# Designs tried in a protein design chat: VHH binders against Lactate utilization protein C (lutC). Part 14

Target 1, 175 residues: Lactate utilization protein C (lutC), of Deinococcus radiodurans (q9rt57)
Amino acid sequence: PLSRAEILHQFEDRILDYGAAYTHVSAAELPGAIAKALGNARRVIVPAGIPAPWLTVGMDVLRDEPPLSHAELDRADAVLTGCAVAISETGTIILDHRADQGRRALSLIPDFHICVVREDQIVQTVREGVEAVAASVREGRPLTWLSGGSATSDIELVRVEGVHGPRRLQVIVVG
Below, E stands for the ipSAE of ESMFold2; O stands for the ipSAE of OpenDDE; V2 stands for 0.75 times the mean of E and O plus 0.25 times the DockQ between their complexes.

## First folded at step 8 (VHH; framework vhh_lunsekimig_d3)

Design s6 (at its last look DockQ between E and O 0.18; V2 from the best seeds 0.00; counts 0 for: pae E 10.5 > 2, placed apart)
Fold by ESMFold2, look of step 8:
Structure s6 (fold): chain B 175 residues (1-175), chain A 118 residues (1-118)
Amino acid sequence: as target 1 above (175 residues)
Amino acid sequence: EVQLVESGGGVVQPGGSLRLSCAASGFTVSSYRLYWYRQAAGIERELIASISSGGSTNYVDSVKGRFTISRDNSENTMYLQMNSLRAEDTGLYYCATYSGWPTRYDYWGQGTLVTVSS
């Protein structure tokens, strides 16, 4: 089994090979990293469970309360979420759509997704990842899998007809 | 103590070549992604190349095709082969990696100077 440092390096490698952007920052650096990833993007969907300290002045924050329409989601420049767990061996991020992620549509419709992953949410293997979300599955929560490998087949099986996932993904590992 | 030590810098004419080395001590590099950065006068330090533990390489556009990053895990060393050097490549070159959990700790070398001039 890999050490924690090796797991973090493996995760970075798989994310970069997947074609996503990657940065690793401290908690204090996180708001700046989010702002940098956004660049000139202004309309950002922010689920209710996102901690207020992550946000910076200049974001045009869109809330999903009441729920945004499909058209409103499609016009957003980006969505900011956390995640449930990440898997280093495959570069997979699993969303279980709790408050810091919002409903599935928020991760499927906007073209740019900024996903914050805590270091302690990164596990090495697919089995460990499935175990980490077992309670969410038993509660009937949908899962969204972001990956460039065998886990992408699960995303394809769950995708709503005529809807594309984000074309841009920025992963920010914090801690 | 964990250390990274760069070497191989020097003065070279435009179009010339240099090979930089980064020797690691106090840890084994084999499981780590390794990075080369450079810093020109008046500019923030910039990432120019990286190599994963699995051998995948990434380069910024300004060096792609001219620079080659490599690693030799048996020597606990990373290299940067720099060909077709330009004046714009002048700067202090650093090797870097990171380690640690739950808190990331970045490791940096002290740098090796590359000067491309006539």
Scores: ipSAE 0.006, ipTM 0.309, lowest interface PAE 10.5, mean pLDDT 83
Fold by OpenDDE, look of step 8:
Structure s6 (fold): chain B 175 residues (1-175), chain A 118 residues (1-118)
Amino acid sequence: as target 1 above (175 residues)
Amino acid sequence: EVQLVESGGGVVQPGGSLRLSCAASGFTVSSYRLYWYRQAAGIERELIASISSGGSTNYVDSVKGRFTISRDNSENTMYLQMNSLRAEDTGLYYCATYSGWPTRYDYWGQGTLVTVSS
């Protein structure tokens, strides 16, 4: 097994390889990092379980209660979520769509996804990642596996971006 | 402690080939993005090639098709195969790695000299 430092570095490296944005900040720096990532984006979908301190001044918070229509989701500038677990080996973020992540549509329709990952949520292997979400699977919760922004390589093995899902992914590791 | 040691430099004629090595210690090469830089006399150091932890490789245009970056995980060593060498490839070649947040490229080797001359 890799050292913790190596795992974190491997994760960063993979995220960057996908063309996604990556930053690592302390808990105190997290709101600033979110604000920076948003740039001019203001209409932000925020799942109910997102901690209040993560919300920034000037953010037009869109709640999914009652559920937003797909049109409303599409008109949003960004979605802010946590994650269930992240895998350094593949640079994959797994969502199990608990309260800090929201329903699956939130992670698929908005064009800009800001995903906050705690350091302790990052594991090395795919096996460890699966184990980490075992409880969610047993509960019958849907899983979404993110390996970079929206892309497919099923056409002549050429990677094409922006087919289905957010074209922009910002990963913020906190810890 | 992290260390990078380059080797394989030397004098070669135009059109010739060299293979540079970067022996790493204190970390696992397959877990880190690694880079080759070079610096010609009187010129700023330039990035020429990189290999990610996932194995993705990138090259600057001037070396594309001629240089190949690779690594041997069992030897914990990165390589740069240089073919069709040109006079403008002359310089001191460095390997480097990014140790992580908040700074990048904070580990360097001592460099190995490559001289391409007729």
Scores: ipSAE 0.012, ipTM 0.290, lowest interface PAE 8.2, mean pLDDT 89
ESMFold2 (binder alone), look of step 8: mean pLDDT 80; pTM 0.797

## First folded at step 9 (VHH; framework vhh_lunsekimig_d3)

Design t1 (from n4 with S31A; at its last look DockQ between E and O 0.60; V2 from the best seeds 0.00; counts 0 for: pae E 9.3 > 2)
Fold by OpenDDE, look of step 9:
Structure t1 (fold): chain B 175 residues (1-175), chain A 120 residues (1-120)
Amino acid sequence: as target 1 above (175 residues)
Amino acid sequence: EVQLVESGGGVVQPGGSLRLSCAASGFTVSAYRLYWYRQAAGIERELIASISSGGTTNYVDSVKGRFTISRDNSENTMYLQMNSLRAEDTGLYYCATKYSSSWPTYFDYWGQGTLVTVSS
């Protein structure tokens, strides 16, 4: 098994390998990192469970209560979420769509996804990742597995971006 | 302690082949992106190939189609297969990695280099 430092490094490398953006910050730096990631984006979908300290002054916060229409989701500049677990071996982020993540549509329709990952949510193996979301599975919660920005491979195994889901993924590891 | 040790260099004729090895210790190669650099006489060191922790490879144009970077996790070793060697490939070849023992600090680690000489 990898050391904790190696796991974090592996996760970073995998995220970058997929073409997603990656940054690692302290808890105190997190709001600034989110603001930086947003750039000129202002209309941000914020799930109900997102901690208030994550919100930045520049955000036009859009809540999904009542549920936003797909058109409204599409007009948003970004969505900010947490995650359930992240896997370093594959660079995969798993959402179980709990309160800090929102319903699945939030992770699919907005074109820019900012995903905050706590260090302690990062595991090494896919097996560990599955185990981490076992409770969610038992509850019948949907899972979304993110491996970089929106992309697919054709029959010739050529990767094409922007087919479905957010074309831009910003991962912010905090800890 | 993190260490990288290159080997496999030597003298070869144009059109020949060499296989360089970079034996890593003190860290797990599968967790890191690894790099091959080379430095010809009088020229700055240049990046020529990289392999991500996930196995994604990248090459500079001058070596594309001729060089192959690979990694054997079981041996904790990175390789550079060099085919169709040219005189301009002559130089000291280095393997490197950016290693972090603790965030947020990263360190660049280099091997001592292995000399590749392509000459008639």
Scores: ipSAE 0.811, ipTM 0.910, lowest interface PAE 0.5, mean pLDDT 92
Fold by ESMFold2, look of step 9:
Structure t1 (fold): chain B 175 residues (1-175), chain A 120 residues (1-120)
Amino acid sequence: as target 1 above (175 residues)
Amino acid sequence: EVQLVESGGGVVQPGGSLRLSCAASGFTVSAYRLYWYRQAAGIERELIASISSGGTTNYVDSVKGRFTISRDNSENTMYLQMNSLRAEDTGLYYCATKYSSSWPTYFDYWGQGTLVTVSS
């Protein structure tokens, strides 16, 4: 099996392979990295579970309370989320739509997705990734799989939905 | 100690072929993207090819169709097959990687280079 350093490097390698942007920062650097990824974009959807310190003055924060309409989601410049788990061997990020990710529409409709991945959420294999979200599947939560260039079928899980990827994706690993 | 050692350079006629190798030690290449660069006299070092840990390759236009990058993780080695060589391919060829022994920092690592001369 790969070491932790090798797993992190493999994850970066796979993310870059499918054309997503990638950076790895400390917790202190994270707000700056998010702002840099946004560039000129101002209207950012921020789910309730995202820590307030991640946000900077230049953001026009959109909350999903009350739920944003499809048109409002489509007009947003970006969405900011965490994730449930990431898989280094395939460059896959799985969302189980807890509070730091919000409902599935938030990651499907906006054209630019900034996804924060904690270092400790990265596992090596697809099997490990599936195991990490098994509880979410048993709870009936929808899953969204972000993976470039492949349709992901999950025949071991009865309620998984398959591959989804935004047109632009920025992955920020923190730790 | 992380080390990259290139070999296989030499003098070759225009239109000829040459195979370069890059042997790695001090780390296992299997999780790392690997790169070939070249440097002609008086010019900045340029990236010419890369190969991901999963085998995805990328090439600059000037070598596409003529050069093939490959890796052999079991031998901890990367290769560059160069065909249809031209005088403009003359230069010092380096293999490279970005390696981290202590997160969160990555460092660029380079070999010493192997010289390829395409003589007319």
Scores: ipSAE 0.011, ipTM 0.360, lowest interface PAE 9.3, mean pLDDT 83
ESMFold2 (binder alone), look of step 9: mean pLDDT 79; pTM 0.780

Design t2 (from s1 with R105S; at its last look DockQ between E and O 0.46; V2 from the best seeds 0.00; counts 0 for: pae E 8.5 > 2)
Fold by OpenDDE, look of step 9:
Structure t2 (fold): chain B 175 residues (1-175), chain A 119 residues (1-119)
Amino acid sequence: as target 1 above (175 residues)
Amino acid sequence: EVQLVESGGGVVQPGGSLRLSCAASGFTVSAYRLYWYRQAAGIERELIASISSGGTTNYVDSVKGRFTISRDNSENTMYLQMNSLRAEDTGLYYCATLYSGWPTSYDYWGQGTLVTVSS
């Protein structure tokens, strides 16, 4: 097994291999990192469970209560979410769509996804990742597995970008 | 303690081949992106190849098609297979792991191994 430090390095490197953006900051730096990631993006979908301190002054917050239409989701500049667990061996982020993540459509329709990952949510193996979301599975919650930005591989294992889901992924590890 | 130890350098004729090794200790190579650099006499050190923790490789144009970077996780060792060597490939070759991140940045280098390509 990898050390904790090595797990963090591996996770970062895998995220970068997918072409996604990656940054690691302290809790105090997180709002600034979110603002920086947004750039000129202003209309941001924010799930109900997102902590208030994560929101920035320039952010035009879009809530999903009542549920936004697909057209409204598509017109958003970005979506901000937490995660359930992240896996360093594959660079995968798993969503179980709890309050800080929102329903599945929020993770699929907006073209820019900013995903905040707590350091303690990162595990090494796929097995550990599955175990971490076992309770969610038993509850009947849907899972979404993100392995980089929107992409797919054909039968020849040639990766094609931008086929489905957000074309841009920003991962921010906190803590 | 993190250590990188290069080996496999030597004298070879143009068109020949060499295989360099970089034995790593103090860290797991499969968790890091690793690099090969080289430095010719009187010239600044240059990056020539990299391999990600996931196995993604990148090369500078001058070595593409001739050099192959690889890693053996069981041996905790990185390699550089150099084919079709040219005089301009002469230099001191270094392996490295570079990290620019939170909370600290660091770089680790080996002592280098000398490659001389001459007729």
Scores: ipSAE 0.815, ipTM 0.917, lowest interface PAE 0.5, mean pLDDT 93
Fold by ESMFold2, look of step 9:
Structure t2 (fold): chain B 175 residues (1-175), chain A 119 residues (1-119)
Amino acid sequence: as target 1 above (175 residues)
Amino acid sequence: EVQLVESGGGVVQPGGSLRLSCAASGFTVSAYRLYWYRQAAGIERELIASISSGGTTNYVDSVKGRFTISRDNSENTMYLQMNSLRAEDTGLYYCATLYSGWPTSYDYWGQGTLVTVSS
């Protein structure tokens, strides 16, 4: 098994390899890192469970309560989420659609996804990742797997009629 | 202590080939992304190739089709095969491993190996 430092390096390596952006910051730096990733983007979908301190001035926050239409989701500049777990050996992020992630449409329809991953949510293997979301599966929650080139990502896209996955992904590891 | 040592540089005619090596010690390369950079006189270092821990390669346009990056994890070594060399390829070639993360960030660089492409 890899050390924690090796797991972090492997995760970064896999994320960069499939063309996503990656940065690793402290909790204090996180709001600045989100703002930097957004650049000129202003209309940002923010699920209810995202901590208020993550947000900065100049962001036009779009809430999904009441639920945003497909057209409103498509016009958003970005969506900001947390995650359930990340897997370093495959560069995979699993969403279980809790409050900091929101319903599946929020991660599938907008073209730009900023995903915050806590350092302690990164595990080495697929088995560890599945174990980390076992409770979410027992609750009947949908799972979304984010990774480049994965056969499972194509299957998820096909099962969600009338949508496509994001074209840009920014991963921000915090901790 | 982490060390990277390049070798294989030299003088070669245009159209020729060289193979550079980067031997690593003090860490196991298998989990790390590795990079080749070069620096011509009066110019900033430029990234030219990278190889992921899983073997996926990326190249800048100026070297695509001419250079091949590879790794041998059992020898803890990375390579750069340079074919069809041109005068513009002249410079110091560095290998590197980079990580930017809190609480620790660091760059490890070799000392460089000189490649001269000259008639």
Scores: ipSAE 0.012, ipTM 0.431, lowest interface PAE 8.5, mean pLDDT 84
ESMFold2 (binder alone), look of step 9: mean pLDDT 79; pTM 0.785

Design t3 (from s1 with S100T T104K R105S; at its last look DockQ between E and O 0.42; V2 from the best seeds 0.00; counts 0 for: pae E 9.8 > 2)
Fold by OpenDDE, look of step 9:
Order: C-alpha cells, then structure tokens, then sequence
Structure t3 (fold): chain B 175 residues (1-175), chain A 119 residues (1-119)
C-alpha cells in the first residue's frame, strides 16, 4: 500500500494524465481557488449542499430548486460539486449525488465541472472506492464515475473528448 | 531517503541496443511520474521520455520508435530500452522524479549512466 503522501501524489498525477486541471489548497484558500478556476465563468450551478463559504461574490449562483431544465443547465458556465470518494490509482472521482453534488444531470450537462475533493475522501484502490460508496449503493443512489473530462473511444480505440459530459474538469483537493 | 540509481550504460556501435535501468528506493515508482533525461557534451540536459503513474508514456521526436520507457513495480525500477542507437544518442542519461509532498515538491536525480555510440 502507498503512503498517504504517495496516494495524494498519485491522484494528482492521474488527474493531470487525463488532461484535467488540479490544484491542492487549504480550507482557507478554497474559495479563492474556486474563483480562480472559474475565471470568466459567472453562471454557476450550485447544489443545495455546497457550503456557503465556497461561494464568491462574483458568482451568479444557479440553484436547482425547482429543477433546472436541460436547456438551463446547458446555458450555465459551470457546476460546482463535492464528491463521494476519489481513487488515486485511476484518478477516478465517484459521485453518489448527495446534497453537495446534486442530481446526475448537473454533472453531465454543464461544460465545466469544478469538483472539490477533501483529502480524506481520496483512497488508493478501486476496491476501497467501491467500499466507500457501499452505503449509497444500498440506499439505491445512482453513481457517476468521472475519469477526466468527458471522453469516449471509438472502435479504433481513438479517444474523443467532449461527447457525453463536461469537456473541462477542475479538481480542487482541499485539506 | 529517495534515491535513484542508473545503470546499463556503455559503449555500443551505431544500430546497436542498450537497456538502461533506474533503481528507485525510498518511494513507490507506481505512484509517480518518472523521467529519462540525457545530456550530451556541450549541450543542455534534455527530457527524452516519461512514464506517468498510470503508465502513459511520452517521447521526444528524436527517440520515438526507437526508445521505450517502462516500469516494473515489483522491482521498483524504471527502464529505457534503446534500439537503433545513433551517434547523436551519446550522452549521460539520468532518471528523475518529481516527489510531491504538498505543499512542497522536490525533484530527485540519479548520478547518471554514460551511453557512448561510436564506430
């Protein structure tokens, strides 16, 4: 098994390997990091469970209550979410769509996904990741697995990005 | 303590092959991106190949199709298979890693192994 430091590094490397953006900040730096990641993006979908301190004055916060239409979701500049668990071996982030993540459509339609990951949510192996979301599975909650930006491979195994989800993924590790 | 030790260098004729090894200690190679550099006489050190923790490899154009970077996790060792060697491949070859310990990062290098390609 890897050390905790190695797990964090491996996760970073895998995130970058997929072409996603990665930053690691303290809790105090998190709002600034989110603002920086947004850049010129202003219309931000924010799930109900996102902590208020994560939000910045520059955000035009879009709530999903009542549920936004797909067209409205598509017009958003970004979506901000937490996660259920992250896996360092694969660079995978698993969503179980609890309050800080929102329904699955929020993670699929907006073109820019900012995902905040706590250090303690990062595990090494896929097995550990599955175990971490076992309760969610038993509850019948849907799971979304993110391994980099949206992409698919054709029959020739050529990777094509931006087909079925956000083309841009920003991972922010906090801790 | 993080250590990298290169080996496998030597003298070889053009068209020949060599396999370099980089034995790592003090860290797990599968957790880090590893690099091969080389430095010819009078020339700046250049990155020639890399392998990510996930196994993604990258090469500079001058070595593509001839060099193969690989890693053996069980041996905690990285390799560089060099085929179809040319005189311009002559130089001191280094392995390196970027050891990230948030918020500080460190780069570690071996002492290098000499590769000489000559008739």
Amino acid sequence: as target 1 above (175 residues)
Amino acid sequence: EVQLVESGGGVVQPGGSLRLSCAASGFTVSAYRLYWYRQAAGIERELIASISSGGTTNYVDSVKGRFTISRDNSENTMYLQMNSLRAEDTGLYYCATLYTGWPKSYDYWGQGTLVTVSS
Scores: ipSAE 0.784, ipTM 0.905, lowest interface PAE 0.6, mean pLDDT 93
Fold by ESMFold2, look of step 9:
Structure t3 (fold): chain B 175 residues (1-175), chain A 119 residues (1-119)
Amino acid sequence: as target 1 above (175 residues)
Amino acid sequence: EVQLVESGGGVVQPGGSLRLSCAASGFTVSAYRLYWYRQAAGIERELIASISSGGTTNYVDSVKGRFTISRDNSENTMYLQMNSLRAEDTGLYYCATLYTGWPKSYDYWGQGTLVTVSS
């Protein structure tokens, strides 16, 4: 099995290989990295579980409470989420749609997804990734598997006409 | 402990070919993106090619179609096949592995192998 340093390098390589953007920052650097990824984008969907210190005053924060309409989601410049687990051997990020990720629509409709991954959420193998979300599956939570510029798998996904995955993904690893 | 060793450099005429090798020891290359850099006299070191852990290759425009990067993870080795060599390809060729964070940094470098293209 790979060392932790090798797992981190493998994850980076796989993310870059399928065309997503990647950066690795300290916790102190994270708000700046998010702002840099956004550039001039201002309308950002921010699920309730995202820590307030991650946000900067230049963002027009859109909350999903009350739930945003399809049109409002489509007009957003980006969505900011955490994740449940990431898998280095495949470059996969799994969302289980807890509070820092919000409902599935938030990750599927906006064209730009900024996903924050803590270093300790990165495992080497698909088996380890599946084990990490086993409790979420038992709770009946939907899973979204990110393995490129858009969502590629769904256990319980119902696609609505006009819904598509993001064309851009920025991964920010923190730790 | 960790070491990258380039070999295969030499003197070649314009239009000729060389095959460079980068042998790694002290770590397993399979998890890493690997790079070739080139340094001509008086110029900063420049990236010329890379290969991901999954085998995806990238090249700068000046070498596209002439150079081929490859890897053999079972031999812990990376290669650069250089064809149709030109005088401007003369320089010291380095292999490297990178750890990408913010800001990006380079973790390990070889000592370089000299390629001279002259008539």
Scores: ipSAE 0.006, ipTM 0.302, lowest interface PAE 9.8, mean pLDDT 82
ESMFold2 (binder alone), look of step 9: mean pLDDT 80; pTM 0.786

Design t4 (from s1 with L98K Y99W R105S; at its last look DockQ between E and O 0.73; V2 from the best seeds 0.00; counts 0 for: pae E 9.4 > 2)
Fold by OpenDDE, look of step 9:
Structure t4 (fold): chain B 175 residues (1-175), chain A 119 residues (1-119)
Amino acid sequence: as target 1 above (175 residues)
Amino acid sequence: EVQLVESGGGVVQPGGSLRLSCAASGFTVSAYRLYWYRQAAGIERELIASISSGGTTNYVDSVKGRFTISRDNSENTMYLQMNSLRAEDTGLYYCATKWSGWPTSYDYWGQGTLVTVSS
């Protein structure tokens, strides 16, 4: 098993390997990091469970209450979510779509996904990741597994990005 | 303590092959991106190959098709298989890892191993 420091390094490297953006900040720096990641993006879908301190003055916050249409989701500049667990071996982020993540459509339709990951949510192995969401599975909650930006491979195993999900993924590790 | 120790360098004729090793200690190679650099006389050190923690490899154009970077996790060692060597491949070869951790980042280098390609 890897040390905690090694797990963090591995996770970062895997995130970058998939072409996603990665930053690690303190809790105090998190709002600034989110703002920086957004850049010129302003219309941000924010799940109900996202902490208010994460939001910046520059955001045009879009709530999913009542549920936004797919057209409305598509017009958003970004979506901001937490996560259930992250796996360093694969660079995978698992969503179980609790309050800080929102329904699955929020993670699929907007073209830019900013995902905040607490340091303590990062585990090493896929097995540990599955175990971490066992309760959610038993509750019948849907799972979404993110391994970089949206991509698929053709019959020649050539990776094509931006097919069926956000083309841009920003991972922000906090803690 | 993080350590990298290169070996396998030597003198070889053009068209020959060498296999360099980078023995790592103090960290798990599978958790980090590793790099091979080289430095020819009078020239700045250049990155020539990398292997990610996930096994993704990258090469500079000058070595593509000739060099292969690989890693053996069980031995905690990285390798560089060099085939079809050319005179311009002569130089001191370094292995490296970059710890881009938070809040500090570190670069670790080996002492280098000399590769001389000469007729």
Scores: ipSAE 0.815, ipTM 0.915, lowest interface PAE 0.5, mean pLDDT 93
Fold by ESMFold2, look of step 9:
Structure t4 (fold): chain B 175 residues (1-175), chain A 119 residues (1-119)
Amino acid sequence: as target 1 above (175 residues)
Amino acid sequence: EVQLVESGGGVVQPGGSLRLSCAASGFTVSAYRLYWYRQAAGIERELIASISSGGTTNYVDSVKGRFTISRDNSENTMYLQMNSLRAEDTGLYYCATKWSGWPTSYDYWGQGTLVTVSS
């Protein structure tokens, strides 16, 4: 098996390989990294479970309570989420739609997704990734798989006409 | 310890072929992007080929179609197959990886293997 340093490097390389942006920062650097990824984008959907310290004053924060309409989601500049687990050998991020991710629509409709991945959420293999979300599957939670070719494809149980995954993904690894 | 050791260089006639090897130790090649560089006399070291952890290859135009980068994960080794060699391919060939081990980053280089294309 790979060392932790090798797993982190493999994850970075796989994310970059399929065209997503990647950075690795300390917890103290995370708010600045999010702001930098946003650049001039202002309207950011922030699920309820995102820690307030991640945010900076320059963000125009949109909450999904009460739920945003499809049109409101489509007009947002970005969505900020955490994740359930990431898989280094495939560059895959799995969302199980807990509070730091919000409902599936939040990650599928906006064109730009900023996804924060803690170091300890990165496992090496698909098998380990599936094991990490086993409880979420038993609870009947939807899963969304983010990867270059698979973000909205055969893994998706339901295809909604006129809905697509984000065109842009920024991955920020923290820890 | 991290080491990269090139081998397979030598003297070859124009139009000939060589296969370079880059044996790695202290890290797993399948987890990293790996590179071949070359340095001719009087010229700065230039990147010529790379292979990602997922197997995606990239080549500079001057070698595209003639050189093929590959790897054997079971032997922890990267290769550069060089065909249709030209005099301008003469130089010292290095393999490299850029280690982004958090919290520190390093570049690792081999010591190089000499390729001479001469008649």
Scores: ipSAE 0.011, ipTM 0.368, lowest interface PAE 9.4, mean pLDDT 83
ESMFold2 (binder alone), look of step 9: mean pLDDT 82; pTM 0.811

